# Ledger of designs, part 10: VHH binders against F-actin-capping protein subunit alpha

Target 1, 308 residues: F-actin-capping protein subunit alpha, of Arabidopsis thaliana (Mouse-ear cress) (o82631)
Amino acid sequence: MADEEDELLETELSYDQKKEIAKWFFLNAPAGEINYVAKDLKAVLSDEEVYNEAAMEAFPVYNKTHMICLEMPSGAGDVIVSSYSEINENEYLDPRTAQVAIVDHVKQICTKVRPANDEELPSLYIEEYRYALDAEIQRYVSESYPKGMSAVNCVKGKDNEGPGSDFELVVIITAMRLSPQNFCNGSWRSVWNIDFQDESQVLDIKGKLQVGAHYFEEGNVELDAKKDFQDSTIFQSADDCAIAIANIIRHHETEYLASLEVAYSKLPDNTFKDLRRKLPVTRTLFPWQNTLQFSLTREVEKELGLGK
Below, E stands for the ipSAE of ESMFold2; O stands for the ipSAE of OpenDDE; V2 stands for 0.75 times the mean of E and O plus 0.25 times the DockQ between their complexes.

## First folded at step 1 (VHH)

Design f6 (framework vhh_7qbe_3)
Fold by ESMFold2-Fast, scan of step 1:
Structure f6 (fold): chain B 308 residues (1-308), chain A 120 residues (1-120)
Amino acid sequence: as target 1 above (308 residues)
Amino acid sequence: QLQLVESGGGLVQAGGSLRLSCTASGFTYAMGWFRQGPGKEREFVASISGSGGSTYYADSVKGRFTISRDNAKNTLYLQMNSLKSEDTAVYYCAADRIYEWTSPSQYDYWGKGTRVTVSS
């Protein structure tokens, strides 16, 4: 499109303004779609310097925010890229295998792995709590999320060698369903902060759930639902804590998914009434809304393991 | 089983034009063209999104080749202009279910190929 007016308007944009616009598109890409956005941006931006600099600044933020899962080379397993596993911008800890993944953010690949250093790992005392919780969470995720991935990281108090000090573990659960042939993508992210409070002998639990769905057949419909949770339980043995925490997480996530299904069932009625005004009369609103609702609900349920 | 059938290959003179077609036995989301020249590895030529709204080209063909599709006919096209001797290759049609498809290993479905020979 060689619109002369658009070209004149564009000539007034500075390098920094072009970079920030490109960066905005990267950061607002739906879950799993940043590389599609990247190809579109590269096609419209003739300036590779602007593209490269925007990508270098945006991909690390996007990757950590979306908690992307990368395959480590030579069968070393998978790592979740997040602020909770971050050692530095390019190095992320997989606490399950005690390995550090070296990440190329723009390419979204793990280029190398190395063993974690002793100072990067939690003490044996903290590790007994982390390990027990990780085992219970793995069992829950395998039951509830097809191709789901989880990690349990220690974010405070990793050097505690025994009772007497507080520590914090974070549970991350991610799942993604890409179905572009059905024009639908789904994503699930949950983060649970568990504050082990030694003096009061309680665990303070805070959860944040985020579910995304993007349906893009004959238009765009995007769901981005977020929910915060709070709970507590008793500070006890590693195994007992793990069981209690996993049960709390399972309860809240199951209840939220059920409520989200009900909330989602009302979205097409309100959202698509306006879309109908912009569509040809060849498509009736009722079949269109019903088709989108069933397709999107089914993809989200498949992603989360709740249905067939 | 999804099948892809290429057609339109043949002998053309340098500077000439040729149009390749690829018909799929069913709906495909993303589609692309790859080619393999004598004594070379299979290389990317062009790809197109399911809607046709996004297209991507190898630097060697940019400005000379145009990829397009007709979803009503389940057919992919490659319009080749200003042909050069280095364009001589077997051209393969490929289809995938994911957004990234610049590597042969990422495509799930492949045609058997159609031969293009450019003489000087």
Scores: ipSAE 0.000, ipTM 0.102, lowest interface PAE 19.5, mean pLDDT 76

Design g1 (framework vhh_surovatamig_d1; at its last look DockQ between E and O 0.03; V2 from the best seeds 0.00; counts 0 for: pae E 12.4 > 2, grease 27 > 24.2, SAP .687 > .668, placed apart)
Fold by ESMFold2-Fast, scan of step 1:
Structure g1 (fold): chain B 308 residues (1-308), chain A 119 residues (1-119)
Amino acid sequence: as target 1 above (308 residues)
Amino acid sequence: EVQLVESGGGLVQPGGSLRLSCAASGFTFSSYWMSWVRQAPGKGLEWVATIKQDGSEKDYVDSVKGRFTISRDNAKKSLYLQMNSLRAEDTAVYYCARDLGYLFGYDYRGQGTLVTVSS
């Protein structure tokens, strides 16, 4: 019966409409769970071409938004996939090792690594500031996020060869706690834009912090918390800037995490036991079956401007 | 004021055992997941083990599975790590950490207790 309802939905929708609905489910997958959604969509969709096109369009957006970490081959370290490290859709710079990772987004693997070209790297002048900041951020991340990753990328002014011009560095911090055996998946993403304003001798700092959590022991609850920050400090030596920026980031992040304690203490397991979820494998309950699936797809259609 | 105080570290020979304890105060201990994390000399922090609020779920880093056991006593507001078959690679400062569970990260950790595995 559920299969007949799914067949009716698929019969009523165009190729593009089915693709956009599938993309919606991919893009709204909780942090670290897009492959679970992929298995469920493959089991439900009769159209492998729709699945493949949706995946090809959604995975790059998802991967960059969630700042996934991929291991580079031969022990070359990890790369963070983000818009800030993006050279093109398939190539991402690791500024720490001066390597470019070639990424297969749908498989979520780094297939190859190459050295970065001089044109892809910041000037020696900017690299002095980037390197010093990267070292301080690595220290902070190792102390606060044991499985955390960080990168410091130059996103504006990379060709600046000396004093007199502005430039921008972006600090990226990402960490994931994927514990399906403990029925909890969590993620941390922070992005700090540091605008080095040489004429005013000021660093303008803007932070965007995002915490995601998915709890699925005796229910299905998703938490997504976001916060923006602003700060500033003086433009000084590379080492002094690095210390000041790292201290500002540490201060705001530790204060925010402390504030989340109140929210966490109010999430008891038994509150969500009426929301049931099984692991998304081909032979388990697919959460999109019955009238619930049709209600959700109709709601997605409204949000995407498809149909009503 | 949230406080976590670790104890039980020391010098031990390879193959030996130690039991670490963590005394918690200033919060509702039974409402939080708890973790042990460690930092070896010259290295970053490494997660070691996690335990759910009621003790029903436990998880370990691969290198300690079968050798370490995490446990808790909510009445005593205490967290434990039983470490057996200790190896030189287990030499580290061990920290008790309050684990946000549904939310990512550790918001508090103690001052640590040093474990040295050496002949």
Scores: ipSAE 0.011, ipTM 0.341, lowest interface PAE 9.2, mean pLDDT 79
Fold by ESMFold2, look of step 18:
Structure g1 (fold): chain B 308 residues (1-308), chain A 119 residues (1-119)
Amino acid sequence: as target 1 above (308 residues)
Amino acid sequence: EVQLVESGGGLVQPGGSLRLSCAASGFTFSSYWMSWVRQAPGKGLEWVATIKQDGSEKDYVDSVKGRFTISRDNAKKSLYLQMNSLRAEDTAVYYCARDLGYLFGYDYRGQGTLVTVSS
């Protein structure tokens, strides 16, 4: 497909055609690779104005779609760029610190931070739920994803001051391993929408999970696996809801990861040299789930899980 | 069969140093990324550091950056963790793990070595 599109760029295409082709390449760049695409695209597009316009239109969409993490100045931590944290195109809320990050999308940097206004923050009632959930998700992510990042945002009902109306929280989990020297990049992105329904006293939970891998040592191979989930639980206290939601997320993501491990074992040997060398060769696995249960459950269950 | 044997743990004062070792056998050590993970009492596993097959890329959890150094010797089939400026919060059982890559985590780990940092 690259050769065919190179031929199109060699013809006398209109300004708009060149721009749309450039945007397509930006928006379809693998996770973590948009700047490599940018370098290649500059080499084939001599018109700087077409390139600049395409980049300015594409980078904001790419950054939000991939939920990139940017370091905030002054050691204030990281912010996740997403449509769920968006105040406007260049400003993104970090609900954990109550700061707003000002972002240059094309450079992919956070240039400034400011305190969030009261209008940009949820009410104390909603914050009780958001905070409790954020704590449980951080614990889960730290146990399950090396270098994983998470955020919990309120996307509906942020001004509710007590029971009586619905609200919605969104959990974002992102983890990425970029290893261009090994010619392999991988990513995990999950988004969980939790609709807190007042009348029914039920939480409606919907998950969208996406796993990507890009292997390019002796070829160009991409994996793009997506899975949707639906679940529910009862509307309880903030702490009990947080625990229940985190357990539901852990259950679904753990099962999906296990299913990918099985599918991955069936891939052709010549496709993922570095990843294949890291996979089980003896079918003996690290009992990650048993160890995770040990960290979450009582010793009796650990003994049963360890063959006791 | 794959074996990973950790050593070098012990009791140390805050600000002290320890060097952990992991002896690997039963697999082609130089073909795998390797990691250190730790488990504090009553807590879950925490990833600490990862090193590429040839030692050229290293990565660390933020809480240990600048204090811990991961290294490997492929000729000796050994993985190391140099821990400097130790703090009480570094108290944990440290495990050497064969890294299967991001998607599948770790497939083998040792029995661990206890590091206790207290005055």
Scores: ipSAE 0.000, ipTM 0.193, lowest interface PAE 12.4, mean pLDDT 77
Fold by OpenDDE, look of step 18:
Structure g1 (fold): chain B 308 residues (1-308), chain A 119 residues (1-119)
Amino acid sequence: as target 1 above (308 residues)
Amino acid sequence: EVQLVESGGGLVQPGGSLRLSCAASGFTFSSYWMSWVRQAPGKGLEWVATIKQDGSEKDYVDSVKGRFTISRDNAKKSLYLQMNSLRAEDTAVYYCARDLGYLFGYDYRGQGTLVTVSS
């Protein structure tokens, strides 16, 4: 009935309206699920032009927002697609390997890889800090996110040849568990901006974290938690900074995860009543229980290695 | 009234084959995607296969690829699942479902047919 109604409604919608609706669905697709949405949209829209245009506009935004990881050809490693690694609309820097990935956003593949130009890379001075930080973050991610990926990008001051000017590094961490066959997906994303302030000799650290879980068996239950962090430390050697930053990140992320567990454990049973959906087949309410939702969250956390 | 009735389940030895059937009524069968889903004992519902209205597109869960074949006969309003090289892990209740896509899910599902793979 919903499909028929939607089809009927869509036949009356203008091209622009259809496009905007399609874009909305793309952009609001849960982490790792955009292709499922795409499949449905393609079928529902029955307009290839609208679909293609919407996809072309939405996928790049989605990919960057969700910081998808793509495998680079020829075993060159993985690249995180992000605004922080973006050279241009279709090129993304992997600073670790000093390579640039050419990305087809709609297909979500890396089609080609090229070496980064010197101009695209940070100075040796900045690279020292970036490299040190990357190493510490990799260790952290390996320990905390078994299936996680990370990158450290310089977003400001990359041409600084030595002390005397500010520069900014961004740590991005992404981890996903995709199990669509089991109707469950989970995601962890965090972005940490580290502003190295030379004059004050302080590192200003700002973090944004997003945790997502989506369960869509006979319903649509989504956990979408976001948290912002702020911290600071002293400007030291590259190695010392790296350690300090990694510890700060670890601390905040670990604490936040713990807080989520507590929060969800305290949710009253009635909170999930609104999440109950009538099963179309039986027209009965799906027995969503707090324990089920909590269990899913734990499972996702376990698989993502969160909290270990 | 929309009805989906599965049949063809049973006991089979590993390596054996079964063909499941689903008889649909009460709706324009040819207008909908159809899917097979299954639920193993003690496990949740698992998607198995999906087929487009005209049969031109088919998808499978990875664990059954190459072994299972979904098909449909719109004239007979029937959905089929040919299962070859069955494994113990394929043991489950199999359900026929009217598939409205990822966005809308399954709006109707049959009572299921039990498939048991055991030596």
Scores: ipSAE 0.009, ipTM 0.275, lowest interface PAE 8.5, mean pLDDT 83
ESMFold2 (binder alone), look of step 18: mean pLDDT 87; pTM 0.882

## First folded at step 2 (VHH; framework vhh_surovatamig_d1)

Design a2s (at its last look DockQ between E and O 0.51; V2 from the best seeds 0.00; counts 0 for: pae E 7.4 > 2, unsure alone 62.2 < 65)
Fold by OpenDDE, look of step 2:
Structure a2s (fold): chain B 308 residues (1-308), chain A 127 residues (1-127)
Amino acid sequence: as target 1 above (308 residues)
Amino acid sequence: EVQLVESGGGLVQPGGSLRLSCAASGFTFSSYAMSWVRQAPGKGLEWVATISGSGGSTDYVDSVKGRFTISRDNAKKSLYLQMNSLRAEDTAVYYCAKSSPLYELLSKYFTGEYDYRGQGTLVTVSS
């Protein structure tokens, strides 16, 4: 009885399949952890070409989605990498300083900075509103997200020289709370689209908020909460609009946070409470990198069918 | 600028009571969850209690449940910690701490850095 050792022909994944899997891991990396994933992928894939292609495709998307903040050279400030600040695939506008950052996405660094062209900046009329809003948002972010960053970008109507046409500003807020020593990372991202409607004299405000937390001690527990908001206010002066918008944002974000707290307080003792008990009370230098790497490596191996 | 100033600490016998106060300024007080944290001699920072911005929800570390009560007066921009049935193990410097919205979800689980923390007030429980 020839034990047909069903040589499970481990069907070797195709190049494209490997790439797609790698991309998936990159894109689904928790906030602030893509480089850990990268390290593991590089080790597991054993194919530099696949790795590089996957990285080149995934990092830009990841960076924009997570709205990562990069320091510009020579103390020029920070820039938020987002679709709302994007001039092109590698250039991102900091409207506050009127500078454009050239970004290496895979390295997650700003390699160069240049002044923005006039065509890349909003008109003086729009800038008045943008500037006022930016000031109020900065104040809000400073008190709410001490380690956070914000930007206000004009995404429509940037060439409007005065009243009579609509324009749109986008407020982006990004903050991370990284505590790898406690095996926990948190992220806050919000995007607020403000449509200034001249005819109706109304501001239409749409918000998207995403809150994430990743606990990775002896496993992976992720909190991923998203909420959309809609609100409106009257089209007023630049300063008054700024105040009104900032208050609306503050209100919705605060309320949503409160709701999350209530929701997660009701989680069964076995899940969230267990997490609470497992978190170290004392900060000790823990080799969190190794733990994380181990977990991610296992997952990557599993998905790539490399795990025996 | 955000400022937090703690008061009310002192020496108390086991079984005694103290009430700590924290005066807050420089931010919209009612919009943020506030916490008490403590650091015992030779130990790391420990979370004690948190209260939501509205005051509608509270949370405590297990060791103080039933003994400590966190409260706030938003009109006075003040945070309080009523401590009853004090134990020697409660001896610590107590700090008032402000949390960001992001940190609010995590703050009750984290020890260490808060967005803003006062200078602290010493509570000594000794016979």
Scores: ipSAE 0.036, ipTM 0.500, lowest interface PAE 3.1, mean pLDDT 83
Fold by ESMFold2, look of step 2:
Structure a2s (fold): chain B 308 residues (1-308), chain A 127 residues (1-127)
Amino acid sequence: as target 1 above (308 residues)
Amino acid sequence: EVQLVESGGGLVQPGGSLRLSCAASGFTFSSYAMSWVRQAPGKGLEWVATISGSGGSTDYVDSVKGRFTISRDNAKKSLYLQMNSLRAEDTAVYYCAKSSPLYELLSKYFTGEYDYRGQGTLVTVSS
């Protein structure tokens, strides 16, 4: 099986082979770096149609999985692009403002907004819970993540008119610290599913956290750390649930930060410098050193007790 | 809303001592590591010391080890830096800084940016 970078060097690749290779590079771009990959691919590819088709197919997937934030026109605020907010391929709900953002995925911009239809919004009963949770999460995010963004979406039971049936809210937290002048980019993404169970009067809470770092001074080193959480609390009023959920999220994310700090402190001070000296001396983002990335990720996972 | 207010700077003779304070508000103080950073005239930010949320772990830049002591009082939401045996090269604006998740991940290889810091307090060491 041939390395996909080797296939880019072949002069006889078909149109479809070139497109699939370009899509692979887009979809595997580090968080916040897809436009750097795009610049490099334009420089390498001779055929703009290959580039354009690959981008049109890859950017929507990339944008949703990375939960990118886009500014809505005329200072209407920001929207998070995700599968949880998706109305259709190009439309994403902002539940905080009851607006639907129309998105150009390849340009990564919100071109316009429209009011959400009544059927796209949760009932008043559900909205009481969503709104209260959104307020508490915004407070937590402002304390913990400079320029961090959050959203709370209803993903099940949005039409419930009162007690009697389960519903589910999803909390999204995203933060990026892009510092290309220091050749280092970092990202934090967390998703918390809260299942409000009517019969048992319990909230089941599941969290998934992903932390990425990419170092590209005289080398190409990546970290991709993931952690899952499970917790629960009692079903209470909208305000009390919001406080309890936010406290649970703060506890788990704070503990994870502490554990990452311990794991990182055990790496030798020269680990990255020694590895960078033995790699091709380049500052390009396009050719990546996947072997080093996996080694550092495994070392952090061992110190955190993740992945076996 | 995160607020950090430094105090205790001033003019001091070489070999002298100063104690810096930082009053923190707007966040759960005990949950976060806290740092002191400094900026000498015409230079970039330099990390000086860090203390864990509990206060159980400290770390210092080599140039201040044995002379500076970082401490915290979680009940008073206060961070301190005791500076002894001061030298002319310690002259700088000193800032209190709160850790953030991304900074902690990158701390060994990432410099020059702190997202939560105060306005600073000037320390001048002059003969």
Scores: ipSAE 0.013, ipTM 0.446, lowest interface PAE 7.4, mean pLDDT 79
ESMFold2 (binder alone), look of step 2: mean pLDDT 78; pTM 0.804

## First folded at step 4 (VHH)

Design p10 (from a2 with A33Y E103K; framework vhh_8h63_2)
Fold by ESMFold2-Fast, scan of step 4:
Structure p10 (fold): chain B 308 residues (1-308), chain A 126 residues (1-126)
Amino acid sequence: as target 1 above (308 residues)
Amino acid sequence: ELQLVESGGGLVQAGGSLTVSCAASGFTFSSYYMGWSRQAPGKERELVAGISSGGSTYYADTVKGRFTISRDNAKNTLYLQMNSLKPEDTAMYYCAASSPLYKLLSKYFTGEYDYWGQGTQVTVSG
């Protein structure tokens, strides 16, 4: 309730404790909701210095974790903000266009763009593999994820000029459905690490898929599902590797989405309506009144034995 | 580009049957949620039937027991078999598609679809 919120903030907390609490709220904001949390925290904290420092520390972490997509100025395309594209503080590489975006994290905007330096780009040898994979992933994403974005970044061994040493590419895919007017926000994030091992002539593939959604019309319901994957394929030509990797990613992502769909279909047709009748009416993006939160995915995962 | 092209509409007598079809291209049809909506003159568009990638189906109360939605993943084609047609079934029929992700991120199974065709007219004379 409002009194409960006021009592928490009236506790004589140190500067650092207040900052860490504010950061926790920022970092735990659902996909697309960090700015709503920001407005609430400004009102509640009434401490500009604590707010500003918490925001400066939390927004970069949140933005990278949620893999936000920012428009680069003057039609330069989009960049995905992630730990895999970060080359310097507030600088993110778009490997597709060989441009570096300079980001204002708190405002969530790209303020400037510059060409990448040769040292910031992978060797020509690795770029052949990255380019081929990026092309296949773009085809997959355009077909399977409405308004989805992808990038393929070299995160290890970028100076490898030919056969003889290992390198690592990371595929990132992000898609968001933000509909606060319909009381629903959600996102998909996938990260695939592909370790090119020259000695063994094998590609070791590790995937991490995460889906989240927040429904807040007549209660608060969160969908939060995560799954890790492993696979491998043969170290081949750039084109053959790209096709094989894209097919592996497509297979696992399609299978996972299908399993979630099957799990969803086992719930009653009126599950959300039933929950609305039982849950407090909130219609708020962030329930500061100690509203009960229900994770639909966790209940589904429990029933199916999925996730831990 | 995702494309949905409806066909099979036409004039049919009350009590008759008609099948409309939707040819899909530009996406992995087998993984997508598919649906049929209709819009009669002066009325809002309504979802009449939906089918998931796994084959689960939904029907509006107005058509339940008379209409059957089905999909042929090998042909990338969606069908709506309409039986015992009534004059009230007269409408423009639209094919709809949504990725499983966006349906999962929707509040309800019958929530908004992302893509729509241009429609095919069904007229039922009485």
Scores: ipSAE 0.244, ipTM 0.609, lowest interface PAE 3.9, mean pLDDT 82

Design p11 (from a2 with G50R E103A; framework vhh_8h63_2)
Fold by ESMFold2-Fast, scan of step 4:
Structure p11 (fold): chain B 308 residues (1-308), chain A 126 residues (1-126)
Amino acid sequence: as target 1 above (308 residues)
Amino acid sequence: ELQLVESGGGLVQAGGSLTVSCAASGFTFSSYAMGWSRQAPGKERELVARISSGGSTYYADTVKGRFTISRDNAKNTLYLQMNSLKPEDTAMYYCAASSPLYALLSKYFTGEYDYWGQGTQVTVSG
């Protein structure tokens, strides 16, 4: 009966249930939108303790997963917050400037910086490879991702002082295009793990590319497209392999974005128009109380022949 | 350094034709979506034409049938062929480029681009 359902719906949620629901909304916020979700969520919850606890638990995970970029107050540039740069929950290495950023996750700010310790930096041997690769990736990013950011971190073997020892570098590329005036936000994230097998002078490359888009005029439509890549090459020197790796990354990323544009252009023009006509006007960035969420990921993946 | 440099503007009589060009440098031109926008004094900027990396074109209703956008990827050059020019076509014409990511996102943002040129003036007289 309707009365019995109304009574069930009026059952109070426990503290833990409210916290887990709040955390879910934070963790599933589209790229660049967690603060808009936070404002809406705080209004709905009306419980400051639940809100604060959920935010403290969710923001660090969100920030690292989305690889957010924070400006360092020293004027030394930006740091990418990620598991690959993480020293501890609040400290993240910028290997380009050899500085450690101290971050406040909930406020999404870098509060101060300190010099990196010798133990936090790669050996001179590894730094030669990291530096050369970072230079080539910066060139690529400047050509392909307006206001995009990149970092090259050593994640394994940083203490190796000479040839014959394996090591791993990770290339991170991140870019965001926020256009809330046009009711769309978008992001690009790519992570390339480069495993150097120094005895054989072979390197293996594994890429994970992710593009997100959120269209929120009169509803929510999300694109979340992912693709994994593998490649390999031989290397002789830091400079030569840096160029080869950058070219491999450029090739795969350029072709993937072009494929997504073609696949996306094949979606019916009426797809979003029909959505707009059926929904009440929602003029807020994230009306989570009445969210109507659609994912374009499956349609795009089907068009590209991708599977899981 | 990413650059877009327009050329070919000038004075032209009503009913005449003019081609403006945009030379691109410092990026992989063939992967970018390209466009032409114009702005007359006291008016809003108007997207005139767009061409995707794959060659698909869009034209504003004000110029459809009169203007043709094209690209030469070997020369890193974008063109706008303007025929049957009217005094109302008088404006600064701006070349614009959209990165592959922003082109993917801009299906619904016809006026937004990552890079802009300095513009070239087209004046149509009498």
Scores: ipSAE 0.343, ipTM 0.683, lowest interface PAE 3.2, mean pLDDT 81

